VH-VL binders against Vacuolar protein-sorting-associated protein 25 (vps25). Designs and how they scored, part 1

All scores and structures are predictions.

Target 1, 194 residues: Vacuolar protein-sorting-associated protein 25 (vps25), of Dictyostelium discoideum (Social amoeba) (q55gd9)
Amino acid sequence: MSNQVFQFPPYYHKEPFFTIQPILNTRKKQFQMWQDLILQYCRYYKIYELDINESIKSNSVLFNNEKINRKLSREALKSIIDDIIENGFAEWVDKEKEKEKEKDKDNNNNNRVLIMWRKPDEWASLIYKWVADCGLLNTVLTVWEIQNGDDSKKQEFHQLNTTILMKSLKVLEKQSKCQTFSQDENVGVKFFSI
Below, numbering starts at 1 at the first letter of every chain, in headers, positions and changes, except where a header shows other numbers; Kabat numbers aren't used for antibody chains.
F, E and O are the ipSAE of ESMFold2-Fast, ESMFold2 and OpenDDE, as the mean of both directions, binder to target and target to binder. V2 is 0.75 times the mean of E and O plus 0.25 times the DockQ between their complexes.
[cut] marks letters that were taken out.
The coordinates of atoms that the task and the answers printed are left out; those that the model quotes come from them. Centres of patches stay.

## First folded at step 1 (VH-VL)

Design a10 (framework fv_adalimumab_6cr1; at its last look DockQ between E and O 0.27; V2 from the best seeds 0.00; counts 0 for: pae E 15.3 > 2)
Fold by ESMFold2, look of step 2:
Structure a10 (fold): chain C 194 residues (1-194), chain A 128 residues (1-128), chain B 107 residues (1-107)
Amino acid sequence: as target 1 above (194 residues)
Amino acid sequence: EVQLVESGGGLVQPGRSLRLSCAASGFTFSSYAMHWVRQAPGKGLEWVSAISGSGGSTDYADSVEGRFTISRDNAKNSLYLQMNSLRAEDTAVYYCAKGSPEDKAYLEMKAGTPFDYWGQGTLVTVSS
Amino acid sequence: DIQMTQSPSSLSASVGDRVTITCRASQSISSYLAWYQQKPGKAPKLLIYAASSLQSGVPSRFSGSGSGTDFTLTISSLQPEDVATYYCQQSYSTPYTFGQGTKVEIK
């Protein structure tokens, strides 16, 4: 509408922002600022996953400020991502698969991270309200219809990442507000009243 | 050309005070965190204290905490170390040091190490 | 506090020899490690920053490597002017700490 690109905050243009700060209190503030920036950027562009290696290799504008000739090192980015994960706003992709691997292999293979700029319980509420508003309670929908169907085209969860969508439906299942089941290689879901 | 010149060292009795100064030139002083590093005669290097570019954040080695105060005057391009309650183990050459020229102080963040420019040092001797 | 342990504490080598000095941190410091050279009666001089980046004006025979806890300074071909004491220093967390130093001498 008014801007074709994400508007970066003033601190993105300060050179020390791209170097992990040695004073712990300063570093905590720096990491919070990176978390806020990453979440805002991903929300703006509807990004649900980041590939660390490709972000560095491609000189992604999120982590590479060409105006001041500064970029995050891979080690700095990994440290920031680890902090975001610890704060509950991100996680490594295929969490169960990572648990099955040896520690040394998992450390070398951690690369794709799920970014949860909106939590699954918040997505769950949006989906359930839409189902109720459309009079679809007690009917069966496919996960594909929720994610990609014509009826969801104007909803915030349209084209939502499948992993986050399934987490959101699990929240509703725990609340007895829906039940999922397999249907011809698809996942179906029935939403319940109350 | 970056230049750091320490002054104010000398012979001092235990328990007394001394103030060191460092005159800086050749760079935008207020954009860089500044440090004091010391070296006892025949010994290794010991970091003493750091101050952010704005002066709003300071930190100290445990051995000097509560006795030494780092400060700066950005209008005068000067760094200071107020040393109170001096002890024999404070005897050392004291160096003024700045971060890399590629690092700039963020007003709410301390400029990163390493110490890319050092002064010549000023000797402080604490002896009866 | 992060302890920095250098090895060896001293060494003697011939001109042209490859010299390796190691530095170990008591915990991960990522790549926030610097190497300094100090000649007698002089201030230290920065050689390497960010574990492996060569400071301007430093001869290319100096190189640094490592990340995490284990770091190495290498002089590929020792020269007479390299006689000095070398220090590693972590800049990951305050208090910043130096290794105890490695004195390098010519046989």
Scores: ipSAE 0.000, ipTM 0.452, lowest interface PAE 15.3, mean pLDDT 84
Fold by ESMFold2-Fast, scan of step 1:
Structure a10 (fold): chain C 194 residues (1-194), chain A 128 residues (1-128), chain B 107 residues (1-107)
Amino acid sequence: as target 1 above (194 residues)
Amino acid sequence: EVQLVESGGGLVQPGRSLRLSCAASGFTFSSYAMHWVRQAPGKGLEWVSAISGSGGSTDYADSVEGRFTISRDNAKNSLYLQMNSLRAEDTAVYYCAKGSPEDKAYLEMKAGTPFDYWGQGTLVTVSS
Amino acid sequence: DIQMTQSPSSLSASVGDRVTITCRASQSISSYLAWYQQKPGKAPKLLIYAASSLQSGVPSRFSGSGSGTDFTLTISSLQPEDVATYYCQQSYSTPYTFGQGTKVEIK
C-alpha cells in the first residue's frame, strides 16, 4: 500500500456546500452529500468516533476548507449529524442521555458520535460468514481475536471499533447465531450453525 | 438572446487606473454570477475575477488581487471592473462572461458552471 | 492552483479527418471541465460542459469524454469552419484555469 491521502469530492470545493441551503429539496441533497463525505472520510481513516467540538476547534479538514475559506458551522454540523443518525449511519455515544428523554438541554453533552459506514447488521453478516468459512463454528473466540487476530487480518472488520462489533454480535445473538459471555478480562463469543 | 457588450478599454500609462463596463441583456442578470476573463496578445485565456448574482461575494486571481475591484449594478444590468495600479502585463483583451445561476446552488455543487456566453471583448493596452 | 495541460499545442489536418485534442489536469477535477472554441479575432464559444455535454447549437461532430484528470475533445469530421484555437477549462475550484490552447489548422 502506497502512502495515500483522502481524495475530496468536487463539491467539497464549492462555496454553497458549506452554507445550509434554504430550499428544502436542495438542503436534502446537500445533507446526502455531507453524509457521503463524512462516511467515506471516516472509512478511509478508520475513524469510528467523531468529537464534534474538537473537530470544530481544531479546524478539521473534513469541516474546514482553507482553499475557499469556508467552514461548516457547529450548528450546521449538528443538523447534518442528526440527519445521518435518522438514516441509521450514526449514533450519539452517550446513549444513556438519549433514552427517550424529552429534555433537549441534554444535547449539549452529546459531543461524541459513533460513525457507522456499515450498519451493525451488515458487519454481523460479514463476521458470521468469515467464522463459518474458516471452520470456527462451535469454537470460543474472544472479541480481541476477531478484531486483532492473525486470522482476521485481511477481513474488512479487522480492528473494527469495539462498540460497533458488540452491536453486531447482538444482532447475531437475536438470530441465535452466537452467544457472548465474560471470560476473564475478555469478552468471549461462540458462534453456532443454524 | 443573451448579449454581453464590454466598453471602457483603451491606452493607459503604467500606474494609472481604468474602469471597464459590461452591459448585459436577454437574461435575469441578478440571478447569475459574472466573470472577467482576459487574453494577452497572442496568449491564452486567464480568469481574472468573479462576482455572485447578488454582488455579496467576489473572487480574484492572485495577479490582480488588491488592484482590481469587480462590482455590479443589477438595476442597470451592468458589470464593472475597476483596474488600479495598472502594469504592462495587464495588457489584454478583457471579456465579460456569464457564469452560474445563483438559485441553482445544487447544480453548482454537483456539476460546476461553464461560461456559456461571452462578450466581444475590450482591449486594454498599458504602455508608456 | 490546478494546472491544465493540452496536447498537442497545434495540429494540421484535412477536411473530413477525425481530430482529437487532450487535456490533463494536475489533480482530479471529476467532470468539472468545459471546452471552448476561439476563432481568430472572436470571443471564445462554449462547445462542451460537464466534460461530455454538448452545448445547444453546437454541431454533433463535436464530442467530449473523460473524467478525473484526463479529458478528450473529438471532432469526428473536420470542417473548414472548425479552424480555431480550442481551450479546456476546469471549474472544480477557484482560480478557474484554462489549458494553453490547441491551434487547429487545415492542410
Scores: ipSAE 0.192, ipTM 0.506, lowest interface PAE 2.4, mean pLDDT 88
Fold by OpenDDE, look of step 2:
Structure a10 (fold): chain C 194 residues (1-194), chain A 128 residues (1-128), chain B 107 residues (1-107)
Amino acid sequence: as target 1 above (194 residues)
Amino acid sequence: EVQLVESGGGLVQPGRSLRLSCAASGFTFSSYAMHWVRQAPGKGLEWVSAISGSGGSTDYADSVEGRFTISRDNAKNSLYLQMNSLRAEDTAVYYCAKGSPEDKAYLEMKAGTPFDYWGQGTLVTVSS
Amino acid sequence: DIQMTQSPSSLSASVGDRVTITCRASQSISSYLAWYQQKPGKAPKLLIYAASSLQSGVPSRFSGSGSGTDFTLTISSLQPEDVATYYCQQSYSTPYTFGQGTKVEIK
């Protein structure tokens, strides 16, 4: 797989792109451009979660352009992320799941965001189509098999974030196209033929 | 010391025109966006218009869009407001206010900064 | 447009009292909020910027807090010279908008 590096769009190399515009219509356009860039970048590298504080501290290339000496402030980035959330392409990650890993109690600020370059309904359609194409309708698959199985390696949803995958499966459940159930330490999914 | 001095206010009839001026000193005038803010007698504050440091970008409140024109002369350290088709509701004290620093590369306005300096204001009265 | 709503419209307090004024934005403005003091017949004066940063020369009894949509200006100990009308203002996007003002008087 050719080590292709993500190619930033031309506007990424423009200084005003990193200056939050006060004019409402201009800001809207700017934020749309940031949304597009963030989603494209995350899709390219299969990034499903971003930490705002970490991104700023580490001088992420996504938000810090060293060639033109421009970077987003934390406040600016947060505002952009809020807009992306409003547009349905991101969600805040619930702190409760993070408490199990890092005991660092102090910073109560939700800084982690789930990035969805595809909405759950789109993922749901892709997954269902794959199951149908493989002749696996009316069979039981595990969430792990969908994410990590050899048969799904060529699919875009391979190694999909568990939270996003579960949201996608819920969409299919509402459509009566699948049923999820607990199976040992895993989640099983039965897909139905319509 | 930063100083802003407005002039040009007065009594005018509806439909007439008036031009306000603001003389700035004590800072690099061309490096900052400038604003007009007005206050009707006994009322609150209303933002009217903005212009970038270079003058390349302008914006207006909906209430004055199409009637008012903001401009500046950086060589004279002066801000202007051309007011056409004046209405009774335009009666107010008009303040010039210092805004945000310019983007050095593109000379655009930057969001996030308040009005840190104000002039004394000039009264505009529109009455028949 | 972003609407700014202040509360209360007016208040009267005694010298030395703690005074609190609130401002609510119709949408999130992050920390792009300023507070101004205006005395009768005078131009507004900047007190607080970026929601909580004290402007140079402003007494320490003034403080600001808040983010997103809800903001507060606090005078820890009201002084006679603090009699004025106070305004909040969002600097997030044009058109820049002000609260309706809060008139502060001494009993």
Scores: ipSAE 0.355, ipTM 0.754, lowest interface PAE 1.6, mean pLDDT 92
ESMFold2 (binder alone), look of step 2: mean pLDDT 90; pTM 0.926

Design a11 (from a8 with heavy chain R100H G101Y S103D Y104S G105S L106G R107Y; framework fv_adalimumab_6cr1)
Fold by ESMFold2-Fast, scan of step 1:
Structure a11 (fold): chain C 194 residues (1-194), chain A 122 residues (1-122), chain B 107 residues (1-107)
Amino acid sequence: as target 1 above (194 residues)
Amino acid sequence: EVQLVESGGGLVQPGRSLRLSCAASGFTFSSYAMHWVRQAPGKGLEWVSAISGSGGSTDYADSVEGRFTISRDNAKNSLYLQMNSLRAEDTAVYYCAKDHYYDSSGYYFDYWGQGTLVTVSS
Amino acid sequence: DIQMTQSPSSLSASVGDRVTITCRASQSISSYLAWYQQKPGKAPKLLIYAASSLQSGVPSRFSGSGSGTDFTLTISSLQPEDVATYYCQQSYSTPYTFGQGTKVEIK
């Protein structure tokens, strides 16, 4: 890649984009535009999780436009994220994992969000087709090999977030197209022909 | 090079349904919003519908809202328009069109297919 | 809905002439305007986007200007292959709307 950076759409440089619109149909369009911007930005940089508080604190370029001196409020961003979650392209990060650190930090609000520009069903289909096309059916693969192996370098799921990958493998398990199994720090998976 | 090929047009009777398809190649299909734009014989251009790259957002012209459904299959690089309850006023050449901007919800139509004619007549 | 009005509806000019087509929006659309060229029996082609940005592969004789409600497309030296209908389009808000078109012919 030769110094290429994410190209923001022209609406990103318009002041009304950063102000939540009061008319329902206009707001729906605005939220659609925010969803597409967030999903495509995250896809471009391979960002699978956003920290809302950190994004606001750091004046992330995704939510802060210095050229027009406009930025999303935290409340506006949360409303947009809630809409993206309702549409199935995001999920709040699992709070249960933080119970182990409950004595160290209390977090009363959801601050991290998993971003899924492709839903698990789509990743599942892409992964299974790749396994079949490469003649890897009925062989054992590791999650690491799917994410980082040489054979997957040209695939869109190369370096895919582990949580999203596991959700995608679960879709295939429900279809009896694979079986996952744990092996220390590695997760193995065997894909089956149907 | 970018190519968009429409299919599915034809003669159909009022009140019936028709499904249009658009096969895309030469670009990362899932990264661009896609549009349907129509043109009645001898008339100007009318935007019909849009779908975001992710498929998470759709939008429609008032004249087709509730009757037409836009969808896409990113694994197949295909765009669709399901047209229900067709009326004589829906008679037009239907173009599929690619949005100009990477990562957009829809703005400008930089590449267009050849168009497919839909005639609604008895 | 935002209404787009073009002027003139048609024009005839000679090869080498400077041609100007105007487009007016019923409300401010900032710079969210495109110009398209459509030849008979063919699909439209994008000429100008974001009011003034020339699309790749489009001859430099085409230029766009304007912001807010008033926009112009200029052909600095009309060529025979420029005979077509030209449309403006706003992308500020859905539904996206087009002008009625301006037919350009050679005398």
Scores: ipSAE 0.000, ipTM 0.444, lowest interface PAE 18.2, mean pLDDT 85

Design a12 (from a8 with heavy chain K98R R100E G101Y S103G Y104S L106S R107Y Y108W Y111P; framework fv_adalimumab_6cr1)
Fold by ESMFold2-Fast, scan of step 1:
Structure a12 (fold): chain C 194 residues (1-194), chain A 122 residues (1-122), chain B 107 residues (1-107)
Amino acid sequence: as target 1 above (194 residues)
Amino acid sequence: EVQLVESGGGLVQPGRSLRLSCAASGFTFSSYAMHWVRQAPGKGLEWVSAISGSGGSTDYADSVEGRFTISRDNAKNSLYLQMNSLRAEDTAVYYCARDEYYGSGSYWFDPWGQGTLVTVSS
Amino acid sequence: DIQMTQSPSSLSASVGDRVTITCRASQSISSYLAWYQQKPGKAPKLLIYAASSLQSGVPSRFSGSGSGTDFTLTISSLQPEDVATYYCQQSYSTPYTFGQGTKVEIK
């Protein structure tokens, strides 16, 4: 096999892993293990958003283990995602609408989740360091250039999700390290020297 | 409505100091980076200095670095340029200008003040 | 520093003529270029931003084009009120640099 394949951890092949555990302390450990797996898997394949309904319906390998004939239920997955959100590693794609419709699991806004294996603060630090190291301070860059430009192709944030990138630039703006500006679909940013 | 008014220019001897002021009105001053641009008599435009909206970042042309200091007082909607160790070559009309950065990612200057003349001569 | 070079340094044309002024950057500046008009004794006025976007209140006879290193300002039908010096400016990086200016006069 010449293609790279994600290596699942041993606990992925234990049947109880796919059923919400009734004892609180066991469930906490189970949810931590699911968080670790989901974040590692998404990082490996550069997946920034998960569609919960699509993942369940398509029998995605992440949530369906054919070797032991066990599949995570939609209810279990939703509970796990809620825990990851509480820990700061995920957000529902439409945060404002989620508050009103959270119990309606068929609502589209309850089906897409932003996955952040690095938080916006970490991306902000990586991006600013790259801008400084490449001599790009006090120059104007587009969001597209940061994501897809030749100069960023070897950086981890190359092709970073736009929502996460914008959150990261907001972190830098709050620190007076950059200034963003937008018109229509084009967004620019200028980073300031310290 | 949106207006910039410079003041403080005049005749000054070489080696002395002068402070320029720019009074802003009609917009949220603290939200905009500001610039000083100068023009020697009969010559073209030369960018001199910039300051971020918060005042936390400043930048200068090489010709004035170490001699000029840009600053702002957001509570008073005022921009300043402290000019030390003045030389004959600093003789120019000095304009303050707002950094207008709408969409498309381009910084350009709009509006400009009317300018204030600084003459450095014995 | 990014050097901005304008051509020509001056031109004379007749009312109604199409006037073209060019600006060349010493390195790529994408579309981060503005054009200014300066009439004698007055402050510069923004005409064009982002290489091709017309500023509000500016007559439609003014247009800008170009990207990268080569840019053009066009006046489709020169009017007497257009007598002025025109400057290009790059907004790509500090120090912000201006072209040397092009003086436009009526024959």
Scores: ipSAE 0.000, ipTM 0.431, lowest interface PAE 20.1, mean pLDDT 84

Design a13 (framework fv_adalimumab_6cr1)
Fold by ESMFold2-Fast, scan of step 1:
Structure a13 (fold): chain C 194 residues (1-194), chain A 119 residues (1-119), chain B 107 residues (1-107)
Amino acid sequence: as target 1 above (194 residues)
Amino acid sequence: EVQLVESGGGLVQPGRSLRLSCAASGFTFSRYAMHWVRQAPGKGLEWVSAISYSGGRTDYADSVEGRFTISRDNAKNSLYLQMNSLRAEDTAVYYCAKLYWGQYYFDYWGQGTLVTVSS
Amino acid sequence: DIQMTQSPSSLSASVGDRVTITCRASQSISSYLAWYQQKPGKAPKLLIYAASSLQSGVPSRFSGSGSGTDFTLTISSLQPEDVATYYCQQSYSTPYTFGQGTKVEIK
């Protein structure tokens, strides 16, 4: 019945895992375990964005364990996500860092979260190595080609989320290993030898 | 209407220099990479040089590297090609071309300016 | 460098004929291929980009196809104003390279 491809760790089947622990040190360990699970699950299925409301409403297996009849509350999930963001492995999908102008406080604008099981610097290293290994240094590539081209099909970053890819290219730009072009159209990038 | 207008071509002796200009209008010049492409009389098209939208990156065909310098002035909507140590084989019509990103094609070309390197 | 080879180098056809021009890349260039038309004394004009996309304002009798190494430009019904030299161009890697050109004449 429960044909799951991802192998959940044993602690996923313990009831206390789904209940926010009252003791600070225990809660910190619990949150680290949730971070590890969420990142591993998203890596396994290549999930770069999570919709918190949709995950809860659909009873996603990531947050709902039917075997033990336990599920993570929305409040608990939000707290865990906030912790993951603090640790640098996620960020809210809203690039404009503007204040919400006293809009209805019932408005759930922060519902989507970008998940980064690899930080931008790790992706930067993988992409640059691929460009060098494939003889693509000093060639012009599009973001689309890196994500969807035939040469990248066997790479882990094939179909990498555009926001994460752009963050990774900025890491390389700071190292003088590439330069991006164009702001309003498809972004081009040229990689060069150091 | 997009327009690219080249100037600066003419007759020049081997070993001397010429500077070509391209005046752009009808689009946001500072957002696009610009290229120079040449065509010798009766022959095909040959890519010469490229410059990024910001001017921070340039590229050259092997045949002109070290002799030609591409530059741009985004405040003046102008592209330039400084041609030094000119050779007879540099004789060609030089076209200014606008690159469209995403699929990398030249969507607009200037009318061309003729450079004749002869004694 | 990627070598682009066109076939034929020249052709003569009658008004209304279907004309086919082929372009071959020395290595795979995916769909990073454009076709240009150049009339005598004029600058090149973009016809097709991304191997098969028709540029705005270009007559629908022009079409492109292909991917990888083999590409084709087709004129479904040749008109007198189509007398020109046609060039393919790859933008997969720098330097950008053009085919040698195919001269299309009527008669």
Scores: ipSAE 0.000, ipTM 0.448, lowest interface PAE 15.4, mean pLDDT 85

Design a14 (framework fv_adalimumab_6cr1)
Fold by ESMFold2-Fast, scan of step 1:
Structure a14 (fold): chain C 194 residues (1-194), chain A 121 residues (1-121), chain B 107 residues (1-107)
Amino acid sequence: as target 1 above (194 residues)
Amino acid sequence: EVQLVESGGGLVQPGRSLRLSCAASGFTFSRYAMHWVRQAPGKGLEWVSAISYSGGRTDYADSVEGRFTISRDNAKNSLYLQMNSLRAEDTAVYYCAKEGLYFDWSHFDYWGQGTLVTVSS
Amino acid sequence: DIQMTQSPSSLSASVGDRVTITCRASQSISSYLAWYQQKPGKAPKLLIYAASSLQSGVPSRFSGSGSGTDFTLTISSLQPEDVATYYCQQSYSTPYTFGQGTKVEIK
């Protein structure tokens, strides 16, 4: 009868949460809580990239609380995102993915951020375990098959963002657990027994 | 310095009413949520009620819901607890407590000295 | 309601001892936990909030740790003035609930 929606934590409804706190220790905890909220929200809805300007302009519920009439400012959000990047749970999307060639505002060129609620090391472990469990070691797979194939439909990494997946495969390559290569129009990968 | 001073406690018979007051000073009263917490003789702490900074939202423990009413007067820096239909089980020291604002962990950063309410025949 | 259980209910230790008090929540409360000290006949005083944040003016020998369901208050070197009952409190959801208290005495 009721749709399953993301349940915001109690602190999301507290006005000070939306204002950068003046005391360093309080601000550090505030930023950690914003990180937890952003990562949990993105995990719930399978959101791998956020557009900061679009989120602010559209009054995204993640950053705009209508019940208490409080919004996270763009400057505050940028500071929080910078902290999440320092912690290894996000990265600015490269300029290759930007639509416009001309960039009017240098400060605003870094408006898209890759969100990683699991770091590449964690995804690497999950993918390798699945390959081993399904008897696919020493078999050639494509990146597309890992993301969209029938065998991965029940896996958490089904439809995983390609950039994150490639980062995860690089982790496995450094461990000599796989090798990536070109396969016609796709990236192929072969996983090895240790 | 933050100070909270409770008053209004005393001996009352079961079924009667009593109103507690808390006078606040040393902080901007209108910007903080306020709470009442009680402690029965020889027992632990029990949260009773909360009121938001504006007075627009109130919460109560199940044991007092429908009998107690929390209110505030921001112009007078005062918090109140109207206690109706008192029971022997309501016998306790009643503390006025200020909520921490930063992240509103609902922790109580300052407490009053308490006022004793004794409900007996 | 979220139930908070403390252990031990009481303890006796010597001056200078390391004292540990534990608090367990019946469900995950993240880091929404505070610790209070109450001396006989006095109001409680805040020691720790957000599980591990030391309140201004509280001696550094007090520390808090934990997340989720299991939390610890530590007094690294017990002093005579630390004789009191200590309470944990969850602030995750209403009704806010306290542990039953741990009485700390000097032997």
Scores: ipSAE 0.000, ipTM 0.466, lowest interface PAE 12.8, mean pLDDT 86

Design a3 (framework fv_adalimumab_6cr1)
Fold by ESMFold2-Fast, scan of step 1:
Parts: sequence; structure tokens; C-alpha cells
Structure a3 (fold): chain C 194 residues (1-194), chain A 123 residues (1-123), chain B 107 residues (1-107)
Amino acid sequence: as target 1 above (194 residues)
Amino acid sequence: EVQLVESGGGLVQPGRSLRLSCAASGFTFDDYAMHWVRQAPGKGLEWVSAISWNSGSIDYADSVEGRFTISRDNAKNSLYLQMNSLRAEDTAVYYCAKDKRYYDFWSGYFDYWGQGTLVTVSS
Amino acid sequence: DIQMTQSPSSLSASVGDRVTITCRASQGISNYLAWYQQKPGKAPKLLIYAASTLQSGVPSRFSGSGSGTDFTLTISSLQPEDVATYYCQKYNSAPYTFGQGTKVEIK
């Protein structure tokens, strides 16, 4: 819908960027550059989950540069994702929800990763400020209304991934700024003045 | 060697507009987010606005949202702040500041600052 | 909004003294805190980020500590060139709020 496409940084068009560097200090900088690229690309397109196998299979432009004929290997991508997880900007998603059989029982690898270009405490601050600014303190909201309601349509957290949103509400709850509860088939939340 | 040079400040009447510029050199400008930070005479520092390396992400302090517009021209290594509907409370030295983090996921803290340009809003 | 409060607002100490400046956030900000030095008529200079990481080129007499809500900037042996106003800044989320500043002078 946008008339613009994501603009890749100049280092994305350098062949060594797609090859894991052997010198530790160079590799650390390379991994930081991959982290920044992945987080910004996902922020630009509002991508909260990446499927590693699908990204490789589809030759996602994020990991495949056709201009220079270079592609990040699956093992390299997994190493980069592990580093991003260690830095607190990603985590593996639980596959059990899908109720699918795992074919290779002897080799169980995680494949879906949650991407958090903002950490839950940053989202928490944005959501609480919006609730206060809209005069919604001490009223009941649903998680659905925060994600999909008209009042949040111009907010960055509109359509925010439910797992990230729930993590963010837990941050606020630990600060006594809200209380979450079950409301029929929905999760309700009431925000408090401090 | 990294240099940020602001210009465009001056005396302006309330309700009028000013455009500030910042010329960057000594680093790869299009690899970093850029910020504007201001300081009222004799007061502390206040963050004003941020723009990502590719202009794809922009943010403002509540005090200026709707009145100020941040922009950049990477071909010219330049950052801009268009200030509309100026108020006496906007009187400050305006600093151009480089974000520390490489690339668009800006950190919000700044490793290099310009010398500042004074904006005085008075009748 | 998270408020950043520095203490003291000003101090005077002798050359060679250990100087400590404190910064308090009204809510937890983890280690997302930076310290800046601003000399009269000059732009601020980054001293410390991530609460305790010294910026390259900054003298080792400067150090930072703290996490959550309470942070300190320490100058282990005050030098004449350290006369300045020092600012803390949170950067866990926008707005990237600064403390009001601590003015450091020599007796």
C-alpha cells in the first residue's frame, strides 16, 4: 500500500556481509549490523514473527541479495538469530500450538522467531501514555481494542503481536499500573493512575 | 574529525516559521539516525526529534509534535528542522546530534553534537 | 512520563577530590542511562552510556554505576578541566529525558 520500499544500507551490497567473518571482533560488528538490519526491516513492514525455513525457501530479500548473487546461509542466519535472542530482541516461538507432527524426532530445531524491535518495557510506556492521554484510565479495555480499535489506529502498537503486547502489559502490571483478567473469550485490562 | 554544523537560527516573532539546517561531515551520514536537542537559556537539555537513516522512522517530543518537521537529505549530508507556529517557549539553542547506534534502530543517546544555533522567539 | 532528578544541583570540590553525582529515575529504566559533560558555551560531550560503559577517549577517572532507578557518576580525582555541568539522560524509550544538570566547580 505504501509507495515506498525499504531501502537497504550500503553494506547490504557488499559480498563479505553474507559470509560469517572468521575474526571475532569483525564478526561481532557483522552480527550487530545484521541485527540492526533485521530489526529495522521488520519494523518497516510490521513483521513480528519470522519463519526461518520460509524465509530461506522464498528467497526473502532480507537474506538474499540478487544484485550481487549472495545469500545468507541457513546456519549463518540461525547464528545471527541466536545472537539477537541473547541481546533480548528476539525469542523462539512455541510450535506446540500448531499441533503438528515433528518428523525428525532426533533433530529438534526451532524455526519461528518473535522479533522485538522495541522491548516490552518500551511498548509498555507507549501504551500507558496513550491510555492516559485518551482519558481511559480506570476503564476496562480488551487486548483486541488496544490492537484493533479505532482509537489506537494512529499508534505504533496498532496491530502489535499479542505475545509482545501481553509481555508489555506484564511490565505495567508489575508496576501496579494495570491489572489483566479473563473476560469471556478475551483478555481484559484496567489501567490505573499512579 | 566528525563535525556537525548548525545554521538558520535567529530572532523571529511568535507565530512565524524558521528552518534549521545541520551539515554533517567526517562519518557516513546515511548510516545513522539523527536528532535535534534544544536548550533554553540557562536551562537544561530537551530532546526534540529523531529521524532514521532512510527517513522511514520519525519521532517528536510532545511539546513540538504537529508544529515541527524533521527531515534529511542524504545526498547533501544535511539534517533539517522546519519549525512552524513558533512560541516564546521554543527559545533555545538547537543542537544537531548524531545517534550512537549504527543504523535505524536508534539508541536515543548521542556521541557527537554540533555547536548549536540560537533561536529567539520574541516580539 | 518518567522524571529524571539529579543531586546535588551544584557542588564545589578541590582538585584531586573524589566527586559523586547522582541521578534518580521516577521509574525503572534498567541500564538505559547516559551521562554528558557540558562546558560553558560548548555543546555536550558523551561520557558514559549503558550506565557504566565509558565512551572512547574519555579519561579513566570518570566512571558510572547503577541500575533501575538509582545511578551515579564518579570522578575519582577532580581536575581543573572537569569544571562543567553534568547531565544524565534516560533512553529506554521516548522521550529521551535529561536530568536538570549538576554544576561542578572548583573551590
Scores: ipSAE 0.000, ipTM 0.442, lowest interface PAE 19.3, mean pLDDT 86

